# VHH binders against Protein leg1b (leg1b): the designs that were tried, part 9

Target 1, 342 residues: Protein leg1b (leg1b), of Danio rerio (Zebrafish) (Brachydanio rerio) (q4qrf7)
Amino acid sequence: AVVTENGLPIQWRKAPSDLSHLPISNTGVQVNPWVYSQRMTMLKMVINATNAYMSSMGPGEQENPLWSLPLQLGWKLKSGRLADPTPDSSSTCGSEASDPVCISPLSFFGCVNYYLSVLPFLAAVETGVVSSGGHQMLIQVPAEVAQDYCSSYSDCSTKHPNTMAKWHLFFQSLRQVSQSKESDFNKKDSILGLMWAAEEESIQTASGACTERQKLYSSPEVSFQQSSVNLGAFISAAHYHASIERSGKFMSHLPSRVLQEADSPPNIADLSTEENHALYMLSWMNSINQLLGGSLVDLWRKAMCSAQAREKGQAFLDDLILDPKFPGSSLWSIICVMSTSC

## First folded at step 1 (VHH)

Design o06 (framework vhh_ozoralizumab_d1)
Fold by ESMFold2-Fast, scan of step 1:
Structure o06 (fold): chain B 342 residues (1-342), chain A 123 residues (1-123)
Amino acid sequence: as target 1 above (342 residues)
Amino acid sequence: EVQLVESGGGLVQPGGSLRLSCAASGFTFSTYAMYWVRQAPGKGLEWVSEISGSGDRTKYPDSVKGRFTISRDNAKNTLYLQMNSLRPEDTAVYYCATLPHYSDSWSYHMDVRGQGTLVTVSS
C-alpha cells in the first residue's frame, strides 16, 4: 500500500461531479483546486515511493524498479526536446540539433504533457505496472485513485487507441521481464524499441491534438521525430554518471522543495529547469537500468550501428564526469553527440 | 490565479527596435523561470527566449541570438524583451509565459501565458 511519508494511508475523497470542467483563458489557466490537490497527492505518492526505493537499495534488495517510470518518461521527453540553443549543441551535431525552435515550450509542456505523462501513466495503471491491487503490482495505489485517474482521461484514451496500444505493449513487456529471472539480451533490447515506438506515437499524436485544442499551442508543421534517438543517448549519459546513492540523495531533496503543501502551490526553491529535469531523469534512469539487470548502457551501445557514434558518446560521458552538475545545455550536447546513428 | 499581461508591440520598419513588457501577478515571480514565445501568422508557437528566476541564466535560439535580450525586474514582477535589428520574419504575436515547476507534471494542463502583443515588421 502506498502511504504518506509518516506511514499513514493516503485517503481519497470523491471528486465534484463537474470535475471535467477546466476553463482556460488567454491570461492564464484556471484549474479546479480539488483536481490540483489530487494530482499533487498522486505526485507525492510516486515521489515518496521512488525515494523509498532509491534509499533502500542494498545488495539484492531491489524489487520495484518501475515505481516512477511513467512520470519520469514524460519528464525525459520534455527535457530532451526543450529548446536548448547552446553553441555546443549546434557545433557538435550540426544544423539538425540546432533546430530546437521547432518545438515550442508551450506546445511541448501544454499539449504534449498530456500525451507524454498522463497517457503513459494511464497505460501503466491498466497493465499493472502501477496498480490498485492484484498480484502483479509494481507500485500500489488506492483503487479510488487509479479509477478516478483512469476515468478522468478515458475519453482521450478512446480517441487515441494507437497511442494507448503502444504504451500497453511496452508496459506489458516490462512487467513480464521484471518477473523473469532469466537474462535475455534480445528481449531486453526489444523492450527499449517498444518504449521508443510508444514515445514516437505520443509525440505525433500530441502534435495533432495541440492543433485541434488550442491554436496558440499548435505546431502542425513541426516534427517531433528523432526523440527516440535522443532519449537513448540521454539515458546512457545520465545512467553512466549517476550512482544509486547520488540518485537517492537528489530524489530525497525534491519533496521538501516541491510538495510541502499539496492543497496550495508548492513552496519551490529557485532551481534551474535543467537541474530539476536532471533530478527526475536520474531516478527514471536508475529504475530502467535495474529492470534491465544493469545493462542499459551496454544495450544502447550495441544498438548503435556506428563505432564513431559510440566513441563520440564516450567522449562526452567523460566530459560530464568532470562536471559536478548536469545542466540542460551539457545534457543536450551529450544527447546530440550520442544520437548520431547509422 | 496567475495572470500575465503583455504590452509594447506595434508596427516597426525592418532594422528597427521594440521593447516588450510583461506584468505578472498571482504567483511568486522571482521563483519561476519566464519565457517569451511567439506565433507568426499561420504558424505554430516558437520559443524566443528564457530567463531563470534569479535572472542569472538566459537562453536564445539562433534565429534571435544577438538581436533579442530578455531581462526581468523581480521587485516589480515585470519581464522584458528588448528586440533589435527586427526583420519581417519577426512578425508575430508575442506571448509572455511561465511554466509550472517540472515537479507539477501531474497537472491536467499547467502552462500559463498572457493575451499577447502584436509585433508587425514591414516596410
Scores: ipSAE 0.000, ipTM 0.146, lowest interface PAE 16.7, mean pLDDT 48

Design o07 (framework vhh_ozoralizumab_d1)
Fold by ESMFold2-Fast, scan of step 1:
Structure o07 (fold): chain B 342 residues (1-342), chain A 122 residues (1-122)
Amino acid sequence: as target 1 above (342 residues)
Amino acid sequence: EVQLVESGGGLVQPGGSLRLSCAASGFTFSSYEMYWVRQAPGKGLEWVSEISSSGGTTKYPDSVKGRFTISRDNAKNTLYLQMNSLRPEDTAVYYCAREWGYTDLPRYFDLRGQGTLVTVSS
């Protein structure tokens, strides 16, 4: 294995082949499709979990704080349940008088998404392993990605402390209900099981964890090695799925030395499984990253953010993200967002 | 539009066999892990089988292991479930399901077909 000598096989989540079922085209706000997909997934999970608990509540649990918490946050019930989220949904909030206490689903994206996304990745940075429903994937988060994410989390929590505090209470309530109920929600293979694990980490380490991980991975030795290997792995997957035109443009930015010393990229059509695909891609691009002294992600970002290529760079990323054969992980959408924020 | 359409269900005697098919359309079938799940009358959904996108890896719960075989034909965008040595407790509506591409959770679905009824009775 390229990531570690004694590591486990890498398992990649596939990129979604079709985002047309999401209301991206129905919004006045432009959002990266991967970020939108991740946020909508997280919000749907939270709403579905709340609705499931509300529907499972008996007389003894009708006074459970979880049921009342969405109402305390200003959310309105329709036909006894919370509505499915939409990016532009203001109908979850009441009249104008409710606005000071109502946290809309769209506002949820700005704060809680960082909370939900950052915590599993901080755990992965610390352990080198991401757990998913009893599965373990051997991945590591690049130090610069973790640092950028911690900055975003800190900014959100500083700018919206009341909102963050209320959502922390909400997730703590979900964990308490999961712990007290014998149901699929308290299993480690459920989204709530994963959120529970992330919540326990966050209670001990949120805010403080960002500062400590930034310091840990800012050390010259650890930061350099971890960043080089893991960024190479993620960039290799993205680069491989680029069209011939875009791959050629990226290659034109590589030094002649690297072009002469690097092997040809593997062809996905020649690989029998997604696991083999990920391993060969990771090995190939890590080799290029080493030839670049660990600067592959910087070079890719510069290619994406070149003066005329900002629009074409976004189209390049969209092609990669929306390619149905493109393997992905929960970390992939974060790296894509960070790479395109010019 | 994206859709899954199951077929091949029916009435069969205990010890019999059936082969279910699931036709996929509107998405790149070969890129997704696929599942068979079932729902017995009056009960919840039960996971029956899963298969990797290449078909190289398959998994089953103990209740059907050795009796059921999942397979796929990526060229035809079709998923199959070969069911042998059927038992009355296998009576259920069988659904094929597509993995949730937006999450790393195993056996989480974002698309499910209309289902096909399998009745095992004498």
Scores: ipSAE 0.000, ipTM 0.116, lowest interface PAE 18.8, mean pLDDT 49

Design o08 (framework vhh_ozoralizumab_d1)
Fold by ESMFold2-Fast, scan of step 1:
Structure o08 (fold): chain B 342 residues (1-342), chain A 122 residues (1-122)
Amino acid sequence: as target 1 above (342 residues)
Amino acid sequence: EVQLVESGGGLVQPGGSLRLSCAASGFTFSKYAMYWVRQAPGKGLEWVSEISSGGSYTKYPDSVKGRFTISRDNAKNTLYLQMNSLRPEDTAVYYCAADIFTGPYWDEYDYRGQGTLVTVSS
């Protein structure tokens, strides 16, 4: 459903065959160029769509939530529009090398999680469901993408109305959280805690059958900062938006980072790109499973706690992706489209 | 050496059917997601179908959904595309492609074959 800003199908940069790991150091993380390019493509689409919307707004719209995190991370606003994100704005190690890029987990995944948390809000605003705070935003996508989204959304809504209702309620909740006052901060923390408890419980009910590497990803410190998509991360990103607006210190509200040393097993650098992708997608599927009432949690636990976890995880994602017609089964369908024709 | 060899293309009338095959060699077929992509005369590359490494997950754009079916036989290292209710706009060179990563509109693949021509004309 997703195309580039020129209306062409998405063009992904592939990692060279010799760059398949995600190494972590004490001062930051070296990110696979393919993963970085994929996320940068999605962020550029959001930035371009937001710039188109902001061109219709009056002075003072620099306070728009979509500017908060990238500006804090050193991205620049030029002529009332957000400039292209730069590797320097996301890098914590000062490396200028193209392959791999050095990125702080907080600056990169925090920014990605922030944008993922507000995209459902923007889509909901476009459908006329606007309240609380009075702010309105619009994501513009090419006509072909909008038509594909409307067709898939309509088909999914007809076949799975309960699932779509749960997804809309989640989006509604994110919209309300992102527009809330700081006085609500403590109540949102308890909801985030419940999401973390649900994810941790999924790992713990495997009775310690999981590998040391899987246990690392189940840690609230590690999985939170390295997961690019899950329900807890979406809620926390919207929550941290309110904190950024008031304190200007996004990083103080995130859990402290747990970084692996080169000689400490388990080491995330031991993961292949395929394993890393499978683990992140399993976190995504667990978040969707939570939203849909928990039907996949047993299968997710089996995948995570197997001795062949990487191959099993990939097979689980490949064979048990939600519904091919459900927008949520494709990250790009949810993140980058709007329902204008529906 | 990695090879993907397509076969089964040809000339059919509108409403007809064709089954395409792709024989893979030189890599571990069962670990790769497989794709069918096509290029109509004078157009760019268009994604047509995707199948997971295990074969249980498939995905199609609306233009072919309900008419085309992708399948694979990992024991034989072979990918298939069953095309029914063919239309003139389905005329294109069809390519078999393999990638370790999945994506909805992937237009650059780890491996891609030479293609097989499908012409739908009366």
Scores: ipSAE 0.000, ipTM 0.117, lowest interface PAE 19.4, mean pLDDT 44

Design o09 (framework vhh_ozoralizumab_d1)
Fold by ESMFold2-Fast, scan of step 1:
Structure o09 (fold): chain B 342 residues (1-342), chain A 120 residues (1-120)
Amino acid sequence: as target 1 above (342 residues)
Amino acid sequence: EVQLVESGGGLVQPGGSLRLSCAASGFTFRSYAMYWVRQAPGKGLEWVSEISPSGGSTKYPDSVKGRFTISRDNAKNTLYLQMNSLRPEDTAVYYCARSLDYPEGWFDPRGQGTLVTVSS
């Protein structure tokens, strides 16, 4: 095993200069650089995973113009490592043992689900949703925990259901903290404290502990201008997403056909676990689609409803459900209904 | 509370030298990779240098390689940037930054920075 001088394994991201390409000064959005970096990292991982998945499809499928957007960006996920963006739209896994591993559909969905579930909540915390009175707290997830979760899918291995349940409970507890007082972070019996204590005990990390509360920065005042539409949409999606469970507006992201299955717009508490997970993913895909100038949501819908993705995605999407007692309603069914609407 | 306080900037003639300092507190300094980044007037942030937690490994972009040297004193919780053969294009506000735990390889520039002006 190769370790960094921090005593940590080689991380999936090694480009400190990535921040230098972000045009902060010419926008109407005054965003903390660390928050912006996290959001850009999530976007890069989604693009890399989407690109790798599209590259795994047959030649006729890759020739569809809608698939070309992620491929044109040239981003690749390589065995747990982020590659710098390149203009090379067509690369495959190598034959050498040291070459990057091809991303399976399961690995693709695993990594994307991690970033769609974790990074939006971290962004919401950092916009002051969790902390008030001008006091901001950074909740850190150790890089080892994040990398291990993502890497479990990069090898095309079967995900362990208890691992997925553990992460869903962790993120549910973090979402509940956004409604709670700051003291909840420090309670020994809080599910957040228990989950992070268990993970920290297992990893022996040299970096800051995930259970520590640190003030790394203050929440910036965010002001949007028309010239900053993409950044504004990205930031608004993160904030709106954190607020969804409080307002019930989450249903606005569903086509009217899906909403017609309910007699009235339901409260978030009335949604099934499967519906809640689908709406969560779709909210972020819509914001990413807007950031990229459109089409990414259409790419995802078509990919999810393809015969190849359906066969593999059914088992994976079931892993996103906290309560497997809902076998008759799946994220797959919701996504396909949305993709068939005109 | 994580604090980073930059100092050592000023006005210098082309070909001159300056040494920047960054005093760190509120975290275990020896456990983090550290960075220097800069922002020239009207431009975005530019990465300038990187140093490992032990100080045994450093990295630079071609624009400053051979002219700038990053170093650290873990006993004093202080980061340094020695800048030699300064050029007008080195004029910028310089910030020190610590590595992020997640995702690694990103950094957190904070504080007011220190202004370096290179002109006759």
Scores: ipSAE 0.000, ipTM 0.113, lowest interface PAE 19.4, mean pLDDT 43

Design o10 (framework vhh_ozoralizumab_d1)
Fold by ESMFold2-Fast, scan of step 1:
Structure o10 (fold): chain B 342 residues (1-342), chain A 124 residues (1-124)
Amino acid sequence: as target 1 above (342 residues)
Amino acid sequence: EVQLVESGGGLVQPGGSLRLSCAASGFTFSDYSMYWVRQAPGKGLEWVSEINSGGSSTKYPDSVKGRFTISRDNAKNTLYLQMNSLRPEDTAVYYCAKGFQPYLWSDNYGMDVRGQGTLVTVSS
């Protein structure tokens, strides 16, 4: 039987896929003002970076080199006091006894940065396509950017050959699917397995220990149970977020009953319309991740709760993005992939 | 503008059957994978079934496998869920949902748009 790292059965459909884990206080829950400030700063950083990127694209036009976006977001997460942890921060995750899923703000916004920026950029470069709100645009990479991408790939391949080999295999398979007519679910499950294998190798390279998680991702049973989630959905969510910045209409796509059951979209006093739109996109991304069984978020959450893991550098998100001892570019260098334009 | 309208819910006894329908408009239905998800009273969303754009491949969680059948009619832009051997725990609001991307990741999973939902109550 396939089990989680804690020896529990995989329960993909029991992970909550609602707004309860967003940095929004619900009725009866008091938000620490300092924690609220940190969350709002992180949201503004993500929104500003996304807006800057998408505003550079006119109707049918591409004005901004994609290469800088992942580094821009990574460097912003490294700045300030967002990663100023308290020694007993792991005790916060002990509250999972009353709430079965404890997602820390840092883990959540790390997922947002990864799925909103890093993976969409890599997938767009590899496939040559960006989709936004149902519209498809072909991305043409400038020669200078293509050269830099190929040079970075070569450097990463030399330094992290196993990691790059796994990402290469994933994107090669992804290109084949994107270029062919309708694929079957068996091929898609295999591609998801390749994606998770590449992600686990990157985490292992950065943190030193993810072998058990890699075995879970490689399991046919786990692959089948996770079939409701794929990289394309995450990439589309990121493009959909960018689309709502121009249309301002994300909330109109939610059925009224869902809004009613959620007590309408959660509203924080100083949250702008654009920040509300980002929050709902983050909610959808979190829901997709939770349908995956929270595998990536669970990994980051467990890392945040473990003082020993953090001391030994096993929390790749904190150590690579948020820890000032690790340069923001180190995460990008680990996630380098092959470019077909070479 | 994308629209999804569910219908066919109602009150049934345990062991009974229902067929849900979802009428889609505002997009090229045949290009997208489609899903059924449900939300039981006081609980979160649960994935129920998925079908690829051509209708040749379907998937289900263990909780409904062998009892529920998802199907689609691309000529009529309609998605269906045949529910057999219904149990009290199947009581929920059922929503149909459109996948995010048709051709970049054909048969994408995950939800872009949900409908208004249709209530299914299984009670003795």
Scores: ipSAE 0.000, ipTM 0.115, lowest interface PAE 20.2, mean pLDDT 46

Design p01 (framework vhh_podentamig1)
Fold by ESMFold2-Fast, scan of step 1:
Structure p01 (fold): chain B 342 residues (1-342), chain A 120 residues (1-120)
Amino acid sequence: as target 1 above (342 residues)
Amino acid sequence: EVQLVESGGGLVQPGRSLTLSCAASGFTFSSYAYGWYRQAPGKQRELVAAISSGGSLYADSVKGRFTISRDNAKNSIYLQMNSLRPEDTALYYCAARYSDWLGPYEYDYWGQGTQVTVSS
């Protein structure tokens, strides 16, 4: 979790021990080989774990058609096709002008896709939301939004969007997908519904995505007006949250300075790789938890109250390992840290 | 039903090596985290090493000497013990937890243990 002048504090940036094999450009593209390498593996693990969990439901248990397979993240092209993010030998954004969208798997956006794909699944487990349409669940990013994220990383002279702008645009995409399933989006117990309600003031319509992007780049004042989500505060909270400190087990792998009170967050760039990784994971999970009004931990804890559901849900989270080189790098380990008891 | 069966223990001289094996049955092996614990006479049971799909963890007293590994095709966990010392003498237990967490949590399933004695 290294930060740069053009980077975001909550980027997933675990550098491999040797970057010499990667193509490097003078255009200021941010290269993160770990995100690149794990992108397709993460998607396959989410799809396989979700399928295994849904298939393990007992006879007579009602399945939610909205959460049925395939559960995947992708870009919706102007032609109506879906572009799946897959690892490639190229570590930079493609230069194609054709129908396929240029997508940087090394961008901050790739990390956001990973976490948000888990939240709809957890909502299905906890709330039992049922879609009247019976349509499969796809989390899609409109072509214009995907192109904007990709293009912003290819020109170092271009002002990158701030933290608020990137989150805002992604949640607009999720809101657009959810709105196509109005009956589920408007349910009180839906996590997507709760997330939308929490971000109601800052989330624009799908038709306004390009306009909002223009405003965020040309008018910094609009970013403050549109953002009801303070990701800077969420990141800061991750270092000082008393309940996170009390959870204990995962935190034993972090230096004491990461858990201390301070006037500002620690400088992530000065930490070791393991320390930066842990700090980044805490920032990500706390941001998501705050966005959901603190419901992520409660949702998973409730799902685990049944012995059968615990085993199925635990297997799902066990498959979602963020970095196998760091103990406690799974989503389950992070959720355990965020609770007052594990 | 779930079973963990340890083997490979015995009497060995200081400085020598020994490999412990743990065979698991009755559950989906790849979805579990595994640990090796040991208990010396009159002492509390302690975690020696743990393994999951996310990596490995070792007690400070065995780092650089012991290696934990797993073979999903054989549903087995191994503990390779090098440069054995008299203080490594203990009953060694294989344990499994439905989790990828490598901390010293309470494990769900336990073997009956295998005795390792390091003595001349």
Scores: ipSAE 0.000, ipTM 0.113, lowest interface PAE 20.8, mean pLDDT 43

Design p02 (framework vhh_podentamig1)
Fold by ESMFold2-Fast, scan of step 1:
Structure p02 (fold): chain B 342 residues (1-342), chain A 119 residues (1-119)
Amino acid sequence: as target 1 above (342 residues)
Amino acid sequence: EVQLVESGGGLVQPGRSLTLSCAASGSIFSDYAYGWYRQAPGKQRELVAAITSGGTLYADSVKGRFTISRDNAKNSIYLQMNSLRPEDTALYYCAKDLFYGSRSWFDPWGQGTQVTVSS
């Protein structure tokens, strides 16, 4: 079932319509309620993420690379806030040298896709709980690890290597974790994988467990190839799958490409960093266009024209109740008209 | 731009099985979500199954009976249909996108493949 963040079903408020309108226009078009609900959930998520970002920007900040969005969201989670606009919020990536490709609409779609791919990890950081197969574990994700994951693709600069492959291999390994076969989640040593970034900059003199931790820290690539419960403790398979289901599996075509390249001879291994970033941005833009359709993407874009328009769009979607007789065809016409006001 | 060609339809008795195939040409297969849709005479086109890199989705009317799968090396999507019922009779289409759920789409679809279930 498609539900809101509060666990409530998506609701579509019944709009009054006169009787002559019902048999003439609304009965001529039949919309699948499941498909409609899925599209609404995805649109709402994109609007919410974009509104949070836009609300945090000052005049003229739209000239800065949009890759800073994941870092800003990571900072807000670290401070105990998610998606709340902060006028004084600052990313670790300041007013660096501009890169023309990073200020295009494609750069924006790429950054939002990265945010969505990071969301399961950030949810684990926010809740402090990893659960799988009835076992619960309280965790503390080091700020450095969370920040590293948020920043690894947020730099749209062509000068930096695309390092997202290692994280997708990590998530691939998590999908294979089975609580029934590997019972270690209720033990403290299952958390070893959470410490590699923090200890890279720390002084460690004790032996035993420190030897294994240092090995993990120095060889992340090898660690990601292991089917390890310790790596699963970083973000549980259950949290990973649940977040993808709720946010929409279609939003993240990037993981599919990376995983496919891992399993077959790579066609992108020799591509430049610039070409890799461009492909990721194009993939995300195509995914959004496929899921929302051109008119819905246009609505989303127009919602960015002003804070008032964005708030109206979000509130309207929040207050709708699904009606099987009128699954939203007329509501979409109303939304499209409202978006023209921008 | 991407061409999708459906095949495997036919006349089959209730309770039997049938496998539909969808071959994609000129596309980056693994980057796309694919779905199977159907349209019975006089009815609206409906989504029956979808496959993504993260998993599968099924309409309630076919859940437990139909299975969608893919072969990335062959750029093909399949729909395995078990325990077929007369109400499954329809033209079946495959598509790489899921944004059309109404008759207002511009129809990027091919001819489809006919499935007829009768005694």
Scores: ipSAE 0.000, ipTM 0.109, lowest interface PAE 19.5, mean pLDDT 40

Design p03 (framework vhh_podentamig1)
Fold by ESMFold2-Fast, scan of step 1:
Structure p03 (fold): chain B 342 residues (1-342), chain A 120 residues (1-120)
Amino acid sequence: as target 1 above (342 residues)
Amino acid sequence: EVQLVESGGGLVQPGRSLTLSCAASGFTFSNYDYGWYRQAPGKQRELVAAISSGGTLYADSVKGRFTISRDNAKNSIYLQMNSLRPEDTALYYCAAHPYTSLWQSDYDYWGQGTQVTVSS
């Protein structure tokens, strides 16, 4: 059939029915179960926030959802700032919380970037494999973690059957942008191209693996090896400083009122970990967006189309390489990709 | 008022071509994915082709014969149908699917349809 359960086509590559062609090794870097748990918790929060937001709107109120949709991450604001979520604890602000005081506002692009970082990671956990460029990367996953992912995928598919089909079309759109010969954006050398390649490959293999018997995931662990620029990569100090510098340069194009009222962009010296930096950056970006009446992304897109993206091209995007597994990854990566498509 | 209005249907002989148009109004055109669906009498509605801002998908039965496209300036989508066959006879529907409503099919918008009949 060419039609999914919800009536939309999707072109899945068949995952292997057995894993014998994939090298399985007991050596390598173990997948961090705390990272997996954090990603699952945040995915559930984003799903709940998105569903609650859309369910509260009538169709006529959706004239410009791409630019006007504020989403909430399941973060508790502490004294007006983003605070760390309670790790792996059943919290009133946990994965099912809809209480507004327990949720930090996030732009639509923050949600999109979150899905790009979460889905490849979860799919890799389920399948034990990520393919990037000419390299096959093996992930060592505990059987219980793989089973939990498969169960979560099945639950999501049952509750939201349109999700995979719509995200497949979205990732095809990203591939077209990243593969454009006229853009400064190059799939082979681009972090977004790598995220898309990992996402499409991982989703297709994960879909097939989820249809396999659960007994497969009661077997021994699958080994892990990973590229430093995707699943498990972290923001380096240099990339982070470059990101802060560009934020400052962009701010010079903002109205004087906004510049006077805006908080200073966060800097590395004030942050305890790189994992928290993206959340503070997203909070800061959202505050700027609110001061602009929701037009930050439009102003960024226009400014970048005329100068940095076309003049500096791929190098500009490379400077914004962020950890794709963290939901607080930069809005700048998405904005820059959009800029290169003009 | 949110509306999708299909046009371009008609009676054609096998092997000929036909272009369907769908005009959208009442929402921001660029924020939606679009699809062409068809339903023959006594059969279920099936997807024929879909288009997003950067990609297209086609049913195997029409791949290589049909082309979906969009014109953001005119808020319209099109279905170019080549090498038409009697089995392509159906009522053709245009649909809009928002990115932000991944979890709710109730936010989809549908046209009323346009009839395509392929007969000798």
Scores: ipSAE 0.000, ipTM 0.115, lowest interface PAE 17.9, mean pLDDT 45

